# Designs tried in a protein design chat: VH-VL binders against q9umr5. Part 88

Target 1, 268 residues: q9umr5
Amino acid sequence: SYKPVIVVHGLFDSSYSFRHLLEYINETHPGTVVTVLDLFDGRESLRPLWEQVQGFREAVVPIMAKAPQGVHLICYSQGGLVCRALLSVMDDHNVDSFISLSSPQMGQYGDTDYLKWLFPTSMRSNLYRICYSPWGQEFSICNYWHDPHHDDLYLNASSFLALINGERDHPNATVWRKNFLRVGHLVLIGGPDDGVITPWQSSFFGFYDANETVLEMEEQLVYLRDSFGLKTLLARGAIVRCPMAGISHTAWHSNRTLYETCIEPWLS
Short names: E, the ipSAE of ESMFold2; O, the ipSAE of OpenDDE; V2, 0.75 times the mean of E and O plus 0.25 times the DockQ between their complexes.

## First folded at step 3 (VH-VL)

Design pa39 (framework fv_nofazinlimab; at its last look DockQ between E and O 0.02; V2 from the best seeds 0.00; counts 0 for: pae E 6.9 > 2, placed apart)
Fold by ESMFold2, look of step 4:
Structure pa39 (fold): chain C 268 residues (1-268), chain A 122 residues (1-122), chain B 112 residues (1-112)
Amino acid sequence: as target 1 above (268 residues)
Amino acid sequence: QVQLVQSGAEVKKPGSSVKVSCKASGGTFSDYAISWVRQAPGQGLEYLGYIIPIFGEANYNEKFKGRVTITADKSTSTAYMELSSLRSEDTAVYYCARVGYDSRGYEPFDYWGQGTMVTVSS
Amino acid sequence: DVVMTQSPLSLPVTLGQPASISCRSSQSLVYSDGNTYLYWFQQRPGQSPRRLIYKVSNRDSGVPDRFSGSGSGTDFTLKISRVEAEDVGVYYCMQGTHWPYTFGQGTKLEIK
């Protein structure tokens, strides 16, 4: 039988957004128990990410307990950061495939129509003033804002991303790394036409240097220091990179070719 | 469905102030920005400013700096625009309009209020 | 502020004939993300404005196929392929690239 699949949504999503994904799974893996977690919907997705992690943890515990053979996670956009934190904080998770669907894993530094219209006078070069404040860190978007031109502020003020990436010293770093490394496969999905995740290579743990040149995962300090286990996972052959062009941010979970290429093989 | 309902017409004397309300129904009020636009009789449209209720931040067109105050009350889903030191040239219809995110993206002014006529005369 | 200049300001047209409205901005409307934030609104007599076109050329839901937008940089056009009686009103372009957002003066479309 197929392992249960848990789906974690992103910003301003609903369970209806995943109807096509559910159809694809039912067609190719009939009998699979799929749970789309309907927590922190709409504006509630702006709550601090640690609050969301706690709520999602409570929801996944009984699902994992009923499936001792393991589960799969499909985590979209902001949801991929929630899921990575879950893998770190749960001593007892049994996740085989963690499928990260266009998630800003190394952060966001984006001039998108979402940010432009929300903050028309606070362009991306100025958002660090809002995001790297105690008030800003009360919003999920700011929990993974990563301004490459204010790295010292990011490292000092980030209450979420800098911690789960192991970019700051913290007492849980060793146990979080150990827990994350229990995942069977890390499946990274994203592409250049996403239009929201900026740089789009953040979905593959790439990110800007101070000159806004994208450094790939293997060039990142967090990889080189193996701060949360990326180098170890890659050496085990556990990282799958599945880039796909031509898919906008809201379409990742409704594209059949993407599902067949990047998701289906990992739903054992 | 989102609907924006504004307060009724106002007649004011020069030097006084006016406060126009814009009550939102449908959708989640804190998920979008509320903008204010005015139209003098027989004239075009002029942008005043906006508020983002979830952050509590308002921003203003420099032309109106110091005279306009935009606020929001999340408990009643209502935005307000107050214009002080009124002059006869402030006679206009004042509109509120939404900026929100949906399947089309985050696009401006998809819903407009019905307008509030403000007349400034002695 | 970015000045938006529309022409013509008055556009009398015969029913069933095409209409074309030009809008020129004093600065490029291409934003750093590559998008062009140019919008068209229609205001029928006695009504609030309604959005017709977003980001240069995209028709809003419920807008007839006879409306089309085009242009780039600083020069933009709204076309109506076959004017109908319901199209009477004032048409405004608006830029959303530069703060503060600004509107054109309006083009009054009238049936001859």
Scores: ipSAE 0.019, ipTM 0.527, lowest interface PAE 6.9, mean pLDDT 88
Fold by OpenDDE, look of step 4:
Structure pa39 (fold): chain C 268 residues (1-268), chain A 122 residues (1-122), chain B 112 residues (1-112)
Amino acid sequence: as target 1 above (268 residues)
Amino acid sequence: QVQLVQSGAEVKKPGSSVKVSCKASGGTFSDYAISWVRQAPGQGLEYLGYIIPIFGEANYNEKFKGRVTITADKSTSTAYMELSSLRSEDTAVYYCARVGYDSRGYEPFDYWGQGTMVTVSS
Amino acid sequence: DVVMTQSPLSLPVTLGQPASISCRSSQSLVYSDGNTYLYWFQQRPGQSPRRLIYKVSNRDSGVPDRFSGSGSGTDFTLKISRVEAEDVGVYYCMQGTHWPYTFGQGTKLEIK
């Protein structure tokens, strides 16, 4: 039988968004028990990410306990960060494939059309003022806002991304790294036509330098220092990068070709 | 130059709801947050919650257990605070206040509304 | 929740004399960015509160220099070097480090 699949949604999502994905899984892997976690849906997805991590943890623990052979995680957009943190804090998770579906794994910094909808009167260059404050950090969006022009503020004020990345020292860094390294495979999915994740390479742990030049994963300090295990995972052949063009952000979970190419191979 | 103008006094029965408005002028509404604080007669200040209009969501003091709803209309630069299931102990002056910012980050309460008296009585 | 404790709660002062208000928090107000989000407010009779001090020791524009804030960690003080008649009112400290943000009980400053 196939391993159970747990799905974690993104910002402002609900289980309905994954109806096509469920269909694809059912068709190609019949009998698979797929659980889309209906937590922090819609506006509730703006709750602090650590709060979300705790909620999702409580939901996945019983699922994992009933699946001693292991489970797969499919985590979309913001959900990919939640899942990475989840795997970092859980010392007994049994995740085989962690599929990060167009997630801002290295953070977000952009004025995309999507962001303009959310922030019609704000520019990305000014969001550091609100996001790197106690008031802003109470919202999930700010928990992974990564302003390359205010690195000091990011490193010191980011209460989530900087910590799970090991960019700021904390007493749990070693343990979190150990826990995260329990994953069988890290499948990174994203693409240049996403239109929301900015830069789109963030889905592959790439990101801007101080001049807004995009650097790849292997050029990032978190990789070079192996702060949370990326270098180790790559060395053991556990990282899969699956870029795909022609897919908008809201279509990653409903594209059949994407599913067959980037998701399905890792659900067996 | 920046002003926060609140709606007028309200008299409500227990169990009903009240919605107070706070209209901002003299600045860019969407660049700031709006806080709501109340003060019972002769008592201190209590933080209800705040909204960041550009996020379209508020952060609430859990003490109110979901009775408070804070919203914002960016088109009119107006924030709202609705309190449901009113009780006598909800009798208070309700204040809105702006969360502004400087080069170092957001700073709360640089401007205040004039307050709105809400009286809850049988 | 973080408890803010002010002392004294009543402060009678002679005109021209100094005044001091203490504010203690139940836990450290130092945020991860190194800032301490402690604020002081003044509320004159019949008026809305007014911010005097932000982040422990920074005076707002228009606030007389006779007002000063100090402290660190969990202990903070607001001082008025020479009390004037217009200083009558209630003073509140507030922490903005830990949600939910909380106020002290208030200190009522009166002229003897």
Scores: ipSAE 0.866, ipTM 0.932, lowest interface PAE 0.7, mean pLDDT 94
Fold by ESMFold2-Fast, scan of step 3:
Structure pa39 (fold): chain C 268 residues (1-268), chain A 122 residues (1-122), chain B 112 residues (1-112)
Amino acid sequence: as target 1 above (268 residues)
Amino acid sequence: QVQLVQSGAEVKKPGSSVKVSCKASGGTFSDYAISWVRQAPGQGLEYLGYIIPIFGEANYNEKFKGRVTITADKSTSTAYMELSSLRSEDTAVYYCARVGYDSRGYEPFDYWGQGTMVTVSS
Amino acid sequence: DVVMTQSPLSLPVTLGQPASISCRSSQSLVYSDGNTYLYWFQQRPGQSPRRLIYKVSNRDSGVPDRFSGSGSGTDFTLKISRVEAEDVGVYYCMQGTHWPYTFGQGTKLEIK
């Protein structure tokens, strides 16, 4: 018998996007109970991430309670940030594998195809003006906008990402770290051809410095300080890195080779 | 230099909808948010919601969710507030106001429209 | 929701005399960026609100220096050093730190 799988979608997405993923799971792990959460679909995915965390928390509690041997999370794109926060705020989660599928774990900064549609091409350098305000922080995109040229504004004004990454102090930081460390495996998936997540190394906790040079996870202050447990998890052998080239942002949940290589081994 | 100009007064029957416009001039429309605030006759101010035109999405006060819709047309620099299922207690002056910044710094709620009187009566 | 409480609600004042209005919030208005998003607005009869003070103590352009704002955390004050006839109206405090943004009940300043 396999542990249940809970799927959390991304920005402007819905549960329907995961039909192929469910087929793959059924083929390799027949009998697995898979729940794709249909909260915050489409434009509702722009709601503040803390609001989304609360809603998804209420949905996962009964699923986790019915599975004493644990559950797996597959969290796509923005959904990976929701799952990061879920694992930190839940004192009683029993997640074995947390599979982060091309999620901007250290934030987003770039003129990607999605951002060009949402924002004028030249707005990347100016988004900090509205995002780092109480008004901007009521939208999910601004919750993980991480402008490396205005890192002081990001650290002080981010209501979500800077807090869950331990980049700014929070009264609950110690409890959030303890809760997150209960996870069995942190499986990080992403790649250079994603085209949306910028820098793509954000999916692996890498990010731009002030010169837009990407520094990998082990060079990040949040890792070095072990702010929410990354260094502890890596030392425990609990972090899995699975980069794959040739996969665009909307294809991570529908590529069979990706599934077989990066996801299937962690579904026990 | 920044100016917000609203549409004219409306008289509506209970159960109908009203749509008020707010046209912005001066400044960059996409760089700021437009808020909507109402004031019943002789009463105080109440916040309905706001839109950030560049995102094309609005945030609503829970009290009005399901009845209020705020939209923006970037090509005409105009924001709209539509309130449905009107009741007599919705009789109020509806204001738009800017949330944003200029070259001097961050200045939220720095400009207000002239107000639009919406009367809901039988 | 953050409750904004003003006092007094009615403020009769003699021309040339000082006036003071209090505003208290049910929780701290200090945002994580260190700014306090507390505003004061004036509404003259038949007119739109006009911002007088932003971020506790900063006077908006065109606002006479007889208006001043002060305070911190949860307790704020608007002072008018010498009331003029044109100051008649309702004064509102507002917080922009916590969603949804909320206003005080208003203080009606009138000449006695």
Scores: ipSAE 0.587, ipTM 0.799, lowest interface PAE 2.0, mean pLDDT 89
ESMFold2 (binder alone), look of step 4: mean pLDDT 90; pTM 0.927

Design pa4 (framework fv_nofazinlimab; at its last look DockQ between E and O 0.02; V2 from the best seeds 0.00; counts 0 for: pae E 7.1 > 2, placed apart)
Fold by OpenDDE, look of step 4:
Structure pa4 (fold): chain C 268 residues (1-268), chain A 122 residues (1-122), chain B 112 residues (1-112)
Amino acid sequence: as target 1 above (268 residues)
Amino acid sequence: QVQLVQSGAEVKKPGSSVKVSCKASGGTFSNYAISWVRQAPGQGLEYLGYIIPIFGTANYNEKFKGRVTITADKSTSTAYMELSSLRSEDTAVYYCARVGYDSRGYEPFDYWGQGTMVTVSS
Amino acid sequence: DVVMTQSPLSLPVTLGQPASISCRSSQSLVYSDGNTYLYWFQQRPGQSPRRLIYKVSNRDSGVPDRFSGSGSGTDFTLKISRVEAEDVGVYYCMQGTHWPYTFGQGTKLEIK
């Protein structure tokens, strides 16, 4: 039988968004028990990410306990960060494939058409004033806002991304790294036509330098220092990078070709 | 010359709801947050919650157990605070206040509304 | 929730004399960015509150220099070097480090 699949949604999403994915899984892997976690839906997805991590943890623990053979995680957009943190804090998770579906794994510094309603163009350069404060950090979006022009503020004020990345020292860094390394495979999915994740390479742990030049994963300090295990995972062949062009952000979970190419191979 | 102008006094029955408005002028509404604080007669200040309009949602003091709803209309630069299931203990002056920012970061309560008296009585 | 404790709650002062208000927090107000989000507010009779001090010791524009804030960690103080008649009102400390943000009980300053 196939391992159970747990799905974690993104910002402003609900379980309904994954109806096509469920169909694909059912068709190609019949009998698979798929659970789309209906937590922190809609506006509630703006709750602090650590709060979300705790909620999702409570939901996945009983699922994992009933699946001693292991489970797969499919985590979309913001959900990918939640899942990475989840795997970092859980010392007994049994995740085989962690599929990060167009997630801002290295953070967000975007001002895209899709997010204009949320991030006006005039605000991208000023959002650090909001996000790197106690008031801003109470919202999930700010928990992974990564302003390359204010790295000092990011490192000191980011209450989530900087910590799970091991960019800021904390007493749990070693343990979180150990826990995260329990994953069988890290499948990174994203693409240049996403239109939301900015830069789109963030889905592959790439990100801007101080000049807004995108550097790849292997050039990042978190990789070079192996602060949370990326270097180790890559070395043992546990990282899969699956870029796909022509897919908008809201279509990653409903594209059949993407599913067959980047998701399905890792659900066995 | 930023100003916050609140709606007028309200008299409500227990169990009903009240919605207070706070219209901002003189600044860029969407770039700031609006806080709501109340003060019972002769008592201190209590933080209800705040909204960052660009995010479209508010952060609430859980003490109110979901009775408070804070919203914002960017088109009119107006924030709203709705309190449901009103009790006599909810009788208070309700204030809105801006959370502004400078080069150093967010700073709360640089401007206040004039307050709205809400009286809950049977 | 963080408890803010002010003392005294009543402060009668002679005109021209100094005044001091203490504010203690139940836990450290130092945020991860190194800032301490402690604020002081003044509320004159019949008026809305007014911010006097932000982040422990910074005076707002228009606030007389006779007002000063100090402290660190969990202990904070607002001082008025020479009390004037216009200083009558209630003073509140507030912490903005830990949600939900909380106020002290208030200190009522009166002229003897």
Scores: ipSAE 0.867, ipTM 0.930, lowest interface PAE 0.7, mean pLDDT 94
Fold by ESMFold2-Fast, scan of step 3:
Formats: structure tokens, C-alpha cells, sequence
Structure pa4 (fold): chain C 268 residues (1-268), chain A 122 residues (1-122), chain B 112 residues (1-112)
């Protein structure tokens, strides 16, 4: 039988967004138990990411306990960051495949149609003023806002992303790395036509330097220092990169070709 | 010039709710947060919560969670604080105050409203 | 919650003399960015509070030089080098490092 699948949604999202994904899984892996977690929906997705991690942790514990052969995670957009932290804080997780659907793994820096709906004036160059404060860090989007022109502020003020990426020291860093390394496969999915995740290479641990030139994962200090295990996972053959052009941000969980190419092979 | 103007005094019965407004003028409303602080007669200051209008959501002090709701209307540059299930202990002056941001970080409480007296009596 | 303790609670001062107010926090107020989010506010009778000092020692625009803030970690002080008549009021310290943000009890400065 197939391992259970746990799905974690993104910013301003809910479990309803995954109806097509559930259909695809049922067609290719009939009998798979799929649980789409219905927590932090809509505006509640703006709650601090550490609060979301705690809530999702409580929900996944009984699911993992019932599946001694392991589980798979499919985590969309902001949800991919929640899952990153879950894998680090849980010393007993049994996750085989962690499938990250267009998640800003190195952070977000951009005025996109999605963000412009929320922030009608240009926020990209000024959001650091709000986000890198104790006030701003009580909101999820600020937890992974990564302004490449104020990298010093990001490193010192980010209460979430800089810590889980090992970009700033934390007392639990060694344990978090050990826990994360227990994952079977890290499947990274994203693409240039996403239109929301900026830079789109953030989904593959690439990011802007101070000149807004994208440096890929292997050029990042977090990879070179192996801060949370990316270099170790890559050497083990456990990182899968699956970029696909032509897919917008809201379509990653509802494109059949994407599913067949990037997701289906990892749902043992 | 930045100014925060609050609605007028209210007298409420125990168990009812009150909604206080705070209208901002000058500056860009979306570029700052609005905090709500109260002060019982002859007592100190107590923080209720704040809203960052561009995110459309608020953060609440656990002591008031479930009773306080803070909202913002960007089109009128107005923030609101609604407190329900009122008790006599909620009698206080309620202040709104701005949390601004600049190149040095944030500038909390750089501007305050004039205060709104809410009296809860039976 | 972080407890902010001010002393004295009542401070009678002669005009032209110095005044000093202490503020102690139950936890360190140093945030991960290296900044200390400690603030001082003045509330004159019948008025809204006014910010005097931000981040321990920085005077707000328009605040006279006779006001100064100092301290680190958990111990902070507001000093007035020469008290003037317009300084009458209640002074509050506040921490913005740990949620929920908290105030001291207030120190009432009066002319004797």
C-alpha cells in the first residue's frame, strides 16, 4: 500500500485549493490516505510561522504515528517553509518525500500581482522597514521577507527563515539539522512563470545578491557551510530539482503534467 | 502634519460592546501600524493590540483575545478597536498610537490620538 | 509577560534640580538584531502620552537636551538634568522586544 500524504497549504489559501491534486493522486495511487490540513486558513495564514509550525505539528503527530512505514509531505508556497521547520523541530518524524511546491525557501523579495493586491503601493524597497522589527515579525510574510539590499537586517531580525536556514546561530541548530537530514527525498518544484515567488529560484534555494543577480543553491553560504544539511542531502542523492516553465503560482497544485513529472514519482 | 483623531466618549452597559475609531491624516496610512493602548482612571498604560493595515490583520494581547477586534479601512485611513463583553473594569481612556518605520528600524508611538473615554456602568 | 518595574512611583522635585527614574525589566530587552527596544514616555496632566526616548538613549525630535536615557540589558534610567515646571506629569517606560509589549507602573513627577 502507499504511504499516507499530508498536504500543507500556502498564504491566504485553504484545503479547497487541492481538489485537483487529490484527484490526480487517487487516479495514479488509488487507496492513498491523503490528509489536507485545514489549519491557518485565509487571513489566519498571516499568523507567525512558528505559531503555525506548532499547530501543524500537533496535527501531523497522530498521522505519522499511524504510519510506521513513513509519510509524504506536499507543501505549497508558504506551506513549504512550515514543512521545513516541521522536519527540523520533530526528532521523531518519519517523512519519506518532502515535496515543496514553489516555496520561497531562501525568502521573498518582490512586488508581484499577488502582493500588489495586498500592497497597492510599491512595497519591495520599503517592506524591510516594517518586517525587520518585533512588530513585523508577528506576521508570516515578514518571517521570510529577504531584502538583498538589507541582508544585515534580515540576518539579525528574521525570527524564522534566517534561523531555519542556519543563516543566524540558534541553540537548537545542531538538533534541527540532524532531524531535517532524516528526510528521504527533498523534491523542489518551481519555475520562471510563477509570477509570485521572487526570485523564482528561491524555490530551489537560489537567491539575489546585493546587485539582484541570482546565485544558485551551490553558491549560497548555507549550502557551502552545510548549515542545515543541503550539501549532505545532495551528496546522498536525496535532492530532486524539477523546474517547469509555463505554470503560474496558483496552478502548481492543479496541473496534470506537473503532477505526473514532478510529484507522482515520489509518492511510493 | 501627521494627526490621529479619535471618536467621542461612550457610555455602555455591562455585557455590551464598544467600537472606537482612529482616523489618520498626513503620511501614508499603509506604511505604519496602529496600536491600541488603554488607561483606567488614575492607572497606568495597558497594551491591547495593533494592526498593520497593509496586511489586513491584527495581533492581540492574549489578555483581551476573544473580546478585542482591531480593523482598518485603508480607503478612509481609519483604524477601529472593538471591545465586547464589557465589564466595569474596562472603564478607561482608549488611545490609538502610530508605529512608524524609518531607515533605523521602527518608531513606535511617535503620534498619539487624543483618547476616547469609555465608561461601563449599570 | 515581561514585567517592567519603575522606581520611585512618586518623585517630588525642586525646580532646577535633577531628577532620576529607574526602570527594571524581568528579562533582557536585547532583540536578535542587537537593538534594545526600551522607550520612555511623558504624560502631562490631561494630555495623551508623548514619546521622549526611543531605543534606550535616543531623544525624540523636539525633546530638550536635559532629558537623557541610559542603561542596558534589564536596567534603565531616565534623567532630567534640571527640572522645569512643564516637566510635571507621569513618566512611563515601555518594552517592545517581547510580545505582549508592556509598560512600567509610571512615576509621577511633582514640583515640591
Amino acid sequence: as target 1 above (268 residues)
Amino acid sequence: QVQLVQSGAEVKKPGSSVKVSCKASGGTFSNYAISWVRQAPGQGLEYLGYIIPIFGTANYNEKFKGRVTITADKSTSTAYMELSSLRSEDTAVYYCARVGYDSRGYEPFDYWGQGTMVTVSS
Amino acid sequence: DVVMTQSPLSLPVTLGQPASISCRSSQSLVYSDGNTYLYWFQQRPGQSPRRLIYKVSNRDSGVPDRFSGSGSGTDFTLKISRVEAEDVGVYYCMQGTHWPYTFGQGTKLEIK
Scores: ipSAE 0.464, ipTM 0.748, lowest interface PAE 2.7, mean pLDDT 89
Fold by ESMFold2, look of step 4:
Structure pa4 (fold): chain C 268 residues (1-268), chain A 122 residues (1-122), chain B 112 residues (1-112)
Amino acid sequence: as target 1 above (268 residues)
Amino acid sequence: QVQLVQSGAEVKKPGSSVKVSCKASGGTFSNYAISWVRQAPGQGLEYLGYIIPIFGTANYNEKFKGRVTITADKSTSTAYMELSSLRSEDTAVYYCARVGYDSRGYEPFDYWGQGTMVTVSS
Amino acid sequence: DVVMTQSPLSLPVTLGQPASISCRSSQSLVYSDGNTYLYWFQQRPGQSPRRLIYKVSNRDSGVPDRFSGSGSGTDFTLKISRVEAEDVGVYYCMQGTHWPYTFGQGTKLEIK
């Protein structure tokens, strides 16, 4: 029988967006219990990410409790950050596969249409002034804004990403790392034609250096220092990288080839 | 149903100030960007500025900086535009308009208020 | 500020005939994300503006298919294939790429 699957949506998204993914799972793995969490839909996805993590935690606890053999997470876009935080803060999680579907795992540094209209006077080079303030950190997209040219401000101001990446000391860092390492597999999905995640390699824990040159996961300080367990997890053979070209940001959960190649093998 | 309802017409003297309200319904107000645009009689449209209520801060067209104040009250889902040191040239219809979310993301000015006539006369 | 120049400013048309309105910007309207934030609004007499076209060529819902938008870079056009009596009003282009947002001067469409 197949483990239950929990789906966490992204920014400006809702449970309806996953109807094709649900169809694929039902056709290939009949009998799989799939729950698409109906929280923080649409504009509610702009609420602070820690608030979202708390709400999603409350929703997943009973599902995990009923499945002692484990569950899988499929987490899209912003939802992948929510899920990674869940893996860190839950000392009782039983997640086997964490499937990160085009998520900005190392942050976001790009001009997109929603950022354009939310911040019309600011280009990506200026958004740090808004996002790295107490007011900005009350806003989900600012919780993972990562300006490579203002690393000191990022490290001091980030209320979310710098903490879950272990880039800033906090009393729970050791416990969060231990909890994250209990995951069975980390499946990283994304691609160069996404159009929103910037750099797209953020979905694979890659990110810009100060010259906007993309450094891959193994070149990142958080990996080299093993600050939240990436190096340990890779050495264990538990990280799966599944890049796919030709998929735009809104199409990751509605592409059958992507599902069959990158998702289905991990839904045991 | 999304609606933007503005306060009524006002007649003001030069040198005074006016505060126009824009009440939103049918959405999550704190996630709106509410813009203000004016139109002098027989003239075109002129952009004044905007506010994103979740942040509580506003940005202004430089032409009006120092005379325009845009604010929002999340508890009443209402944005305000205040113009000070009024001159006869400020006689115009003042509109609020939102940047809203739809199936293609955020797009500007999908809903407009009915307009508020402000007349500045001695 | 980006200057938006409309032509013509006054457009008398015969019912059932086509109409064309030009809009030119002083700078490219292509944003860093690859989108072009050029919009068309219609203002009927005594009414608030109404959005017709978003991002150059996309019709809003409820806008008749006789309206179409086209263009790129700095030069844009709104066309009405067959003018109806209800099309009377002022048409504005607007750029949303550069702060502050700016409108063209308006084109008054009248039935002759």
Scores: ipSAE 0.024, ipTM 0.547, lowest interface PAE 7.1, mean pLDDT 88
ESMFold2 (binder alone), look of step 4: mean pLDDT 90; pTM 0.926

Design pa40 (framework fv_nofazinlimab)
Fold by ESMFold2-Fast, scan of step 3:
Order: sequence, then C-alpha cells, then structure tokens
Structure pa40 (fold): chain C 268 residues (1-268), chain A 122 residues (1-122), chain B 112 residues (1-112)
Amino acid sequence: as target 1 above (268 residues)
Amino acid sequence: QVQLVQSGAEVKKPGSSVKVSCKASGGTFSNYAISWVRQAPGQGLEYLGYIIPIFGTANYNEKFKGRVTITADKSTSTAYMELSSLRSEDTAVYYCARDGYDSRGYEYFDYWGQGTMVTVSS
Amino acid sequence: DVVMTQSPLSLPVTLGQPASISCRSSQSLVYSDGNTYLYWFQQRPGQSPRRLIYKVSNRDSGVPDRFSGSGSGTDFTLKISRVEAEDVGVYYCMQGTHWPYTFGQGTKLEIK
C-alpha cells in the first residue's frame, strides 16, 4: 500500500485549499491516507514559525508512529519552512519524500500578493526595520524575511531561517543536520510565474546577493559549507528539481500537469 | 518631524466603551509599531498592547484580553485603542507610543503622544 | 510576568549632588540576540514620559551627559551626576525582553 501523505499549508491558508490535490492523489494512488493538518489556519499562520513547528510536530508524531514504512510530506509555501524545521528537530522522523511546493527556502525579499495592495513597491526596502526586531520575529513572515542589503541584520536577528539554514551558529546544528539527512528525497518545486515568492529561485535554494543578482544553490555558502546537508543530499542523488513556468502561487496545489510531472512520481 | 497626536478627553459611564485615536506622522505609521500604555492618577505605567500597521496585527497584554481592541487605518495613518466594559479602575491617561527598529537596534517608546484622559464615573 | 523593582521609591536630592536609582528584574533581560532590552524613562509633572536611556546604557539624542545607565542581567542603575532643577519628576525602568512589557513602580526625584 501507499505511504501516508501529510500536507502542511501556507501563509493565510487552510486545509480547504487542497481539495484538488487530494482528488489527484486519490485518482493515481487510491487508498493513500492523506492528512491535511488544520493547524495555524488563516491569521494564525502569522504566529512564529517555531511555535508552528512545535504544533505540527505534535500532530505528525502519531501519524509517523502508525506508519513504520515511512510517510511523505507535501508542504506548500511557508509550510515548506515548517517542514524543513520538522525534519531537523525530529530525531526519529521517517519521511521518505519531502515535497516542497513553492516555498521560500532561502527566504523572501519582495512584495507579496498579500501586501502589494497596501504598500508601495519600495516597501520591501524598509521591512527590515520591523522584521529584525524581537517583536517582529514574533510574526512568521519576518522569520524568513531575508533582506540582501542588510544581510548582517538578517544573520543576527533572524530567529528561524538563519538558524535552520546554518547561516548562524546554533548548539543543535550538528543534530539538526543529521536528522535532516535522513530524508529520502527532497523534491523542490517552483517557477518564474509564481508572483509571490521573490526571488522565485528561493524555492530551489537560490537567492539574491547584495546587488540583487540571483545566485543558484551551488553558489550559496550554506551549500558550499554543507551547513545542513544540501551538498550531501545532492551527491546522493536525493534532490529533485522540478521548475514549471505558467503557474501562479495559488495554483501549485490545483494544477494537474504539475501534479503528474512533479508530485505523483514521489508518492510511493 | 515625528508627532503622535491623540484625541481629546472622554467621560464615560461604567459598562460603556471608549475609543481613543492616535494620528501618526513622519513615516512613523508604515515602519513602526504603535503601543498603548495607561497611567491611573498618581500611579505607574501599565502596558496594554501594540499594533503593527504594516501587518495588520495586534497583540494584547493578557490582563486586558477580551476588553481591548487595537486597530489601524493606514489611509489616515491613525491607530485606535478601544476599551470595553469600562470600570472605575479604568480611569487613567492613555498614551500611544512608537516602537520599532532602526540603525541603533530595537527601540521602544522613542516618541509618545500627549495622552488622553479617560474618566469612568457614574 | 517579569517584575521590575525600583529602589528608592522616593529620592530627595540637594541641587548639584549626584542621584542613583536601582532597577532589578525577576528574570534575566538578555534576549536571544545578545541584547539587553532595558530602558529608562523620565516623566515630568503633567507631561508624557520621555525616554532617556535605551538598551541599558545608550543615551537618547538631546539627553544631557549627566545621565548614565549601567548594569547587566537583572541589576541596573540610572545615575545623574549633578542634579538640576529640571530633573524633578518620576523615573521608570522598563523591560522589553519578555512579553508582556513591564515597568518598575517609579522613583520620584524631588529637590530638598
């Protein structure tokens, strides 16, 4: 039988966004137990990512315990960062495929569709003033705000992403790396027409340098230093990159071609 | 020039609600949080909560949760603090103040409004 | 909640003499970023509070250099090297490390 699938939603989202994804899985892998976690829905998705990680951890433990052959994670948008941390903090996870669906794995620097109606396009240049404060770090979007023009502030103030990516030292870094490396497959999905994740290459561990030139994963210090295991995973053949053009941010979980090409092959 | 200008004094009956405004200038509203603090006559300072207008999010001191609501109108650069189910012990001067992060690091209460006296009496 | 305790609560001082106010917190105020979010405010009679010191020892712009802050962890001090008539008022310490933010009970500085 098929391994259970656990779905983790994104910013300002809920389980109801995944009805099409569940339909696709049922069609291609009938009998798969799919659990879409109804935690931190809507405005609660703004709670600190470490708080969300703890809540999702408590929810996934019994699911993983009931599936000794392993589970798959499908983690959308901000949810991909929650899943990154879950894989690092759980010393007993049994995740086979971690499918990261348009998630800002190296961070976000750009106006999101959620904010563009409220703020000028220049607002991205000022968000560091709010995000890199202790109370700003109490909001999830600030936990992965990565201003390439204030990288020193990001490194010192980020309470989540800089630590999980090994960009700043942490006592648990060695254990987190060991835990993350137990994943069977890291499936990265994203594309240039997303319109929310900026730069879109963040979904593939690429990111801006100080001149806003995108450097791909293999040019990042976190990859070169193998800080949390990306270089090791790539050497094992465990990283899958599946970019697709023509898909907007809210359509990744409801596009049949995307599902058949990038998700279906990794649901054993 | 940074200014926080608050609405005028209010006299309210027990059980009613009061809504105090705080109009921000000088770029304060977009890049900072607005905090609310009160001071009963002859007493010390007590923190109520804050709003971050850019995120539309507010957080409250548990002591006031369920009675206090802090909102922001970005179009007028105005924050509001509404306190319901008023009691005589809610008689106080209510202040808004600016919180944020700049080149000096995090900064709490670097600019304050002039205060709004709210009197709760029968 | 973090309790902030000031001493003394009443501080009569002769003009030109030094003054010192102590502030103690029930928990360490060192945040995970290594910073200590301890602040000092002055409130003159009938006026809004004014921030004097931010992050333990940094003086705000326009604050005279006779004011200084020091301390670490849970024990902090505000010093005025030579008290002037305009210094009359109530002084509050505040912590911003732990939610909810809390103030000391205040120290009233008066000229004797």
Scores: ipSAE 0.035, ipTM 0.563, lowest interface PAE 7.1, mean pLDDT 88

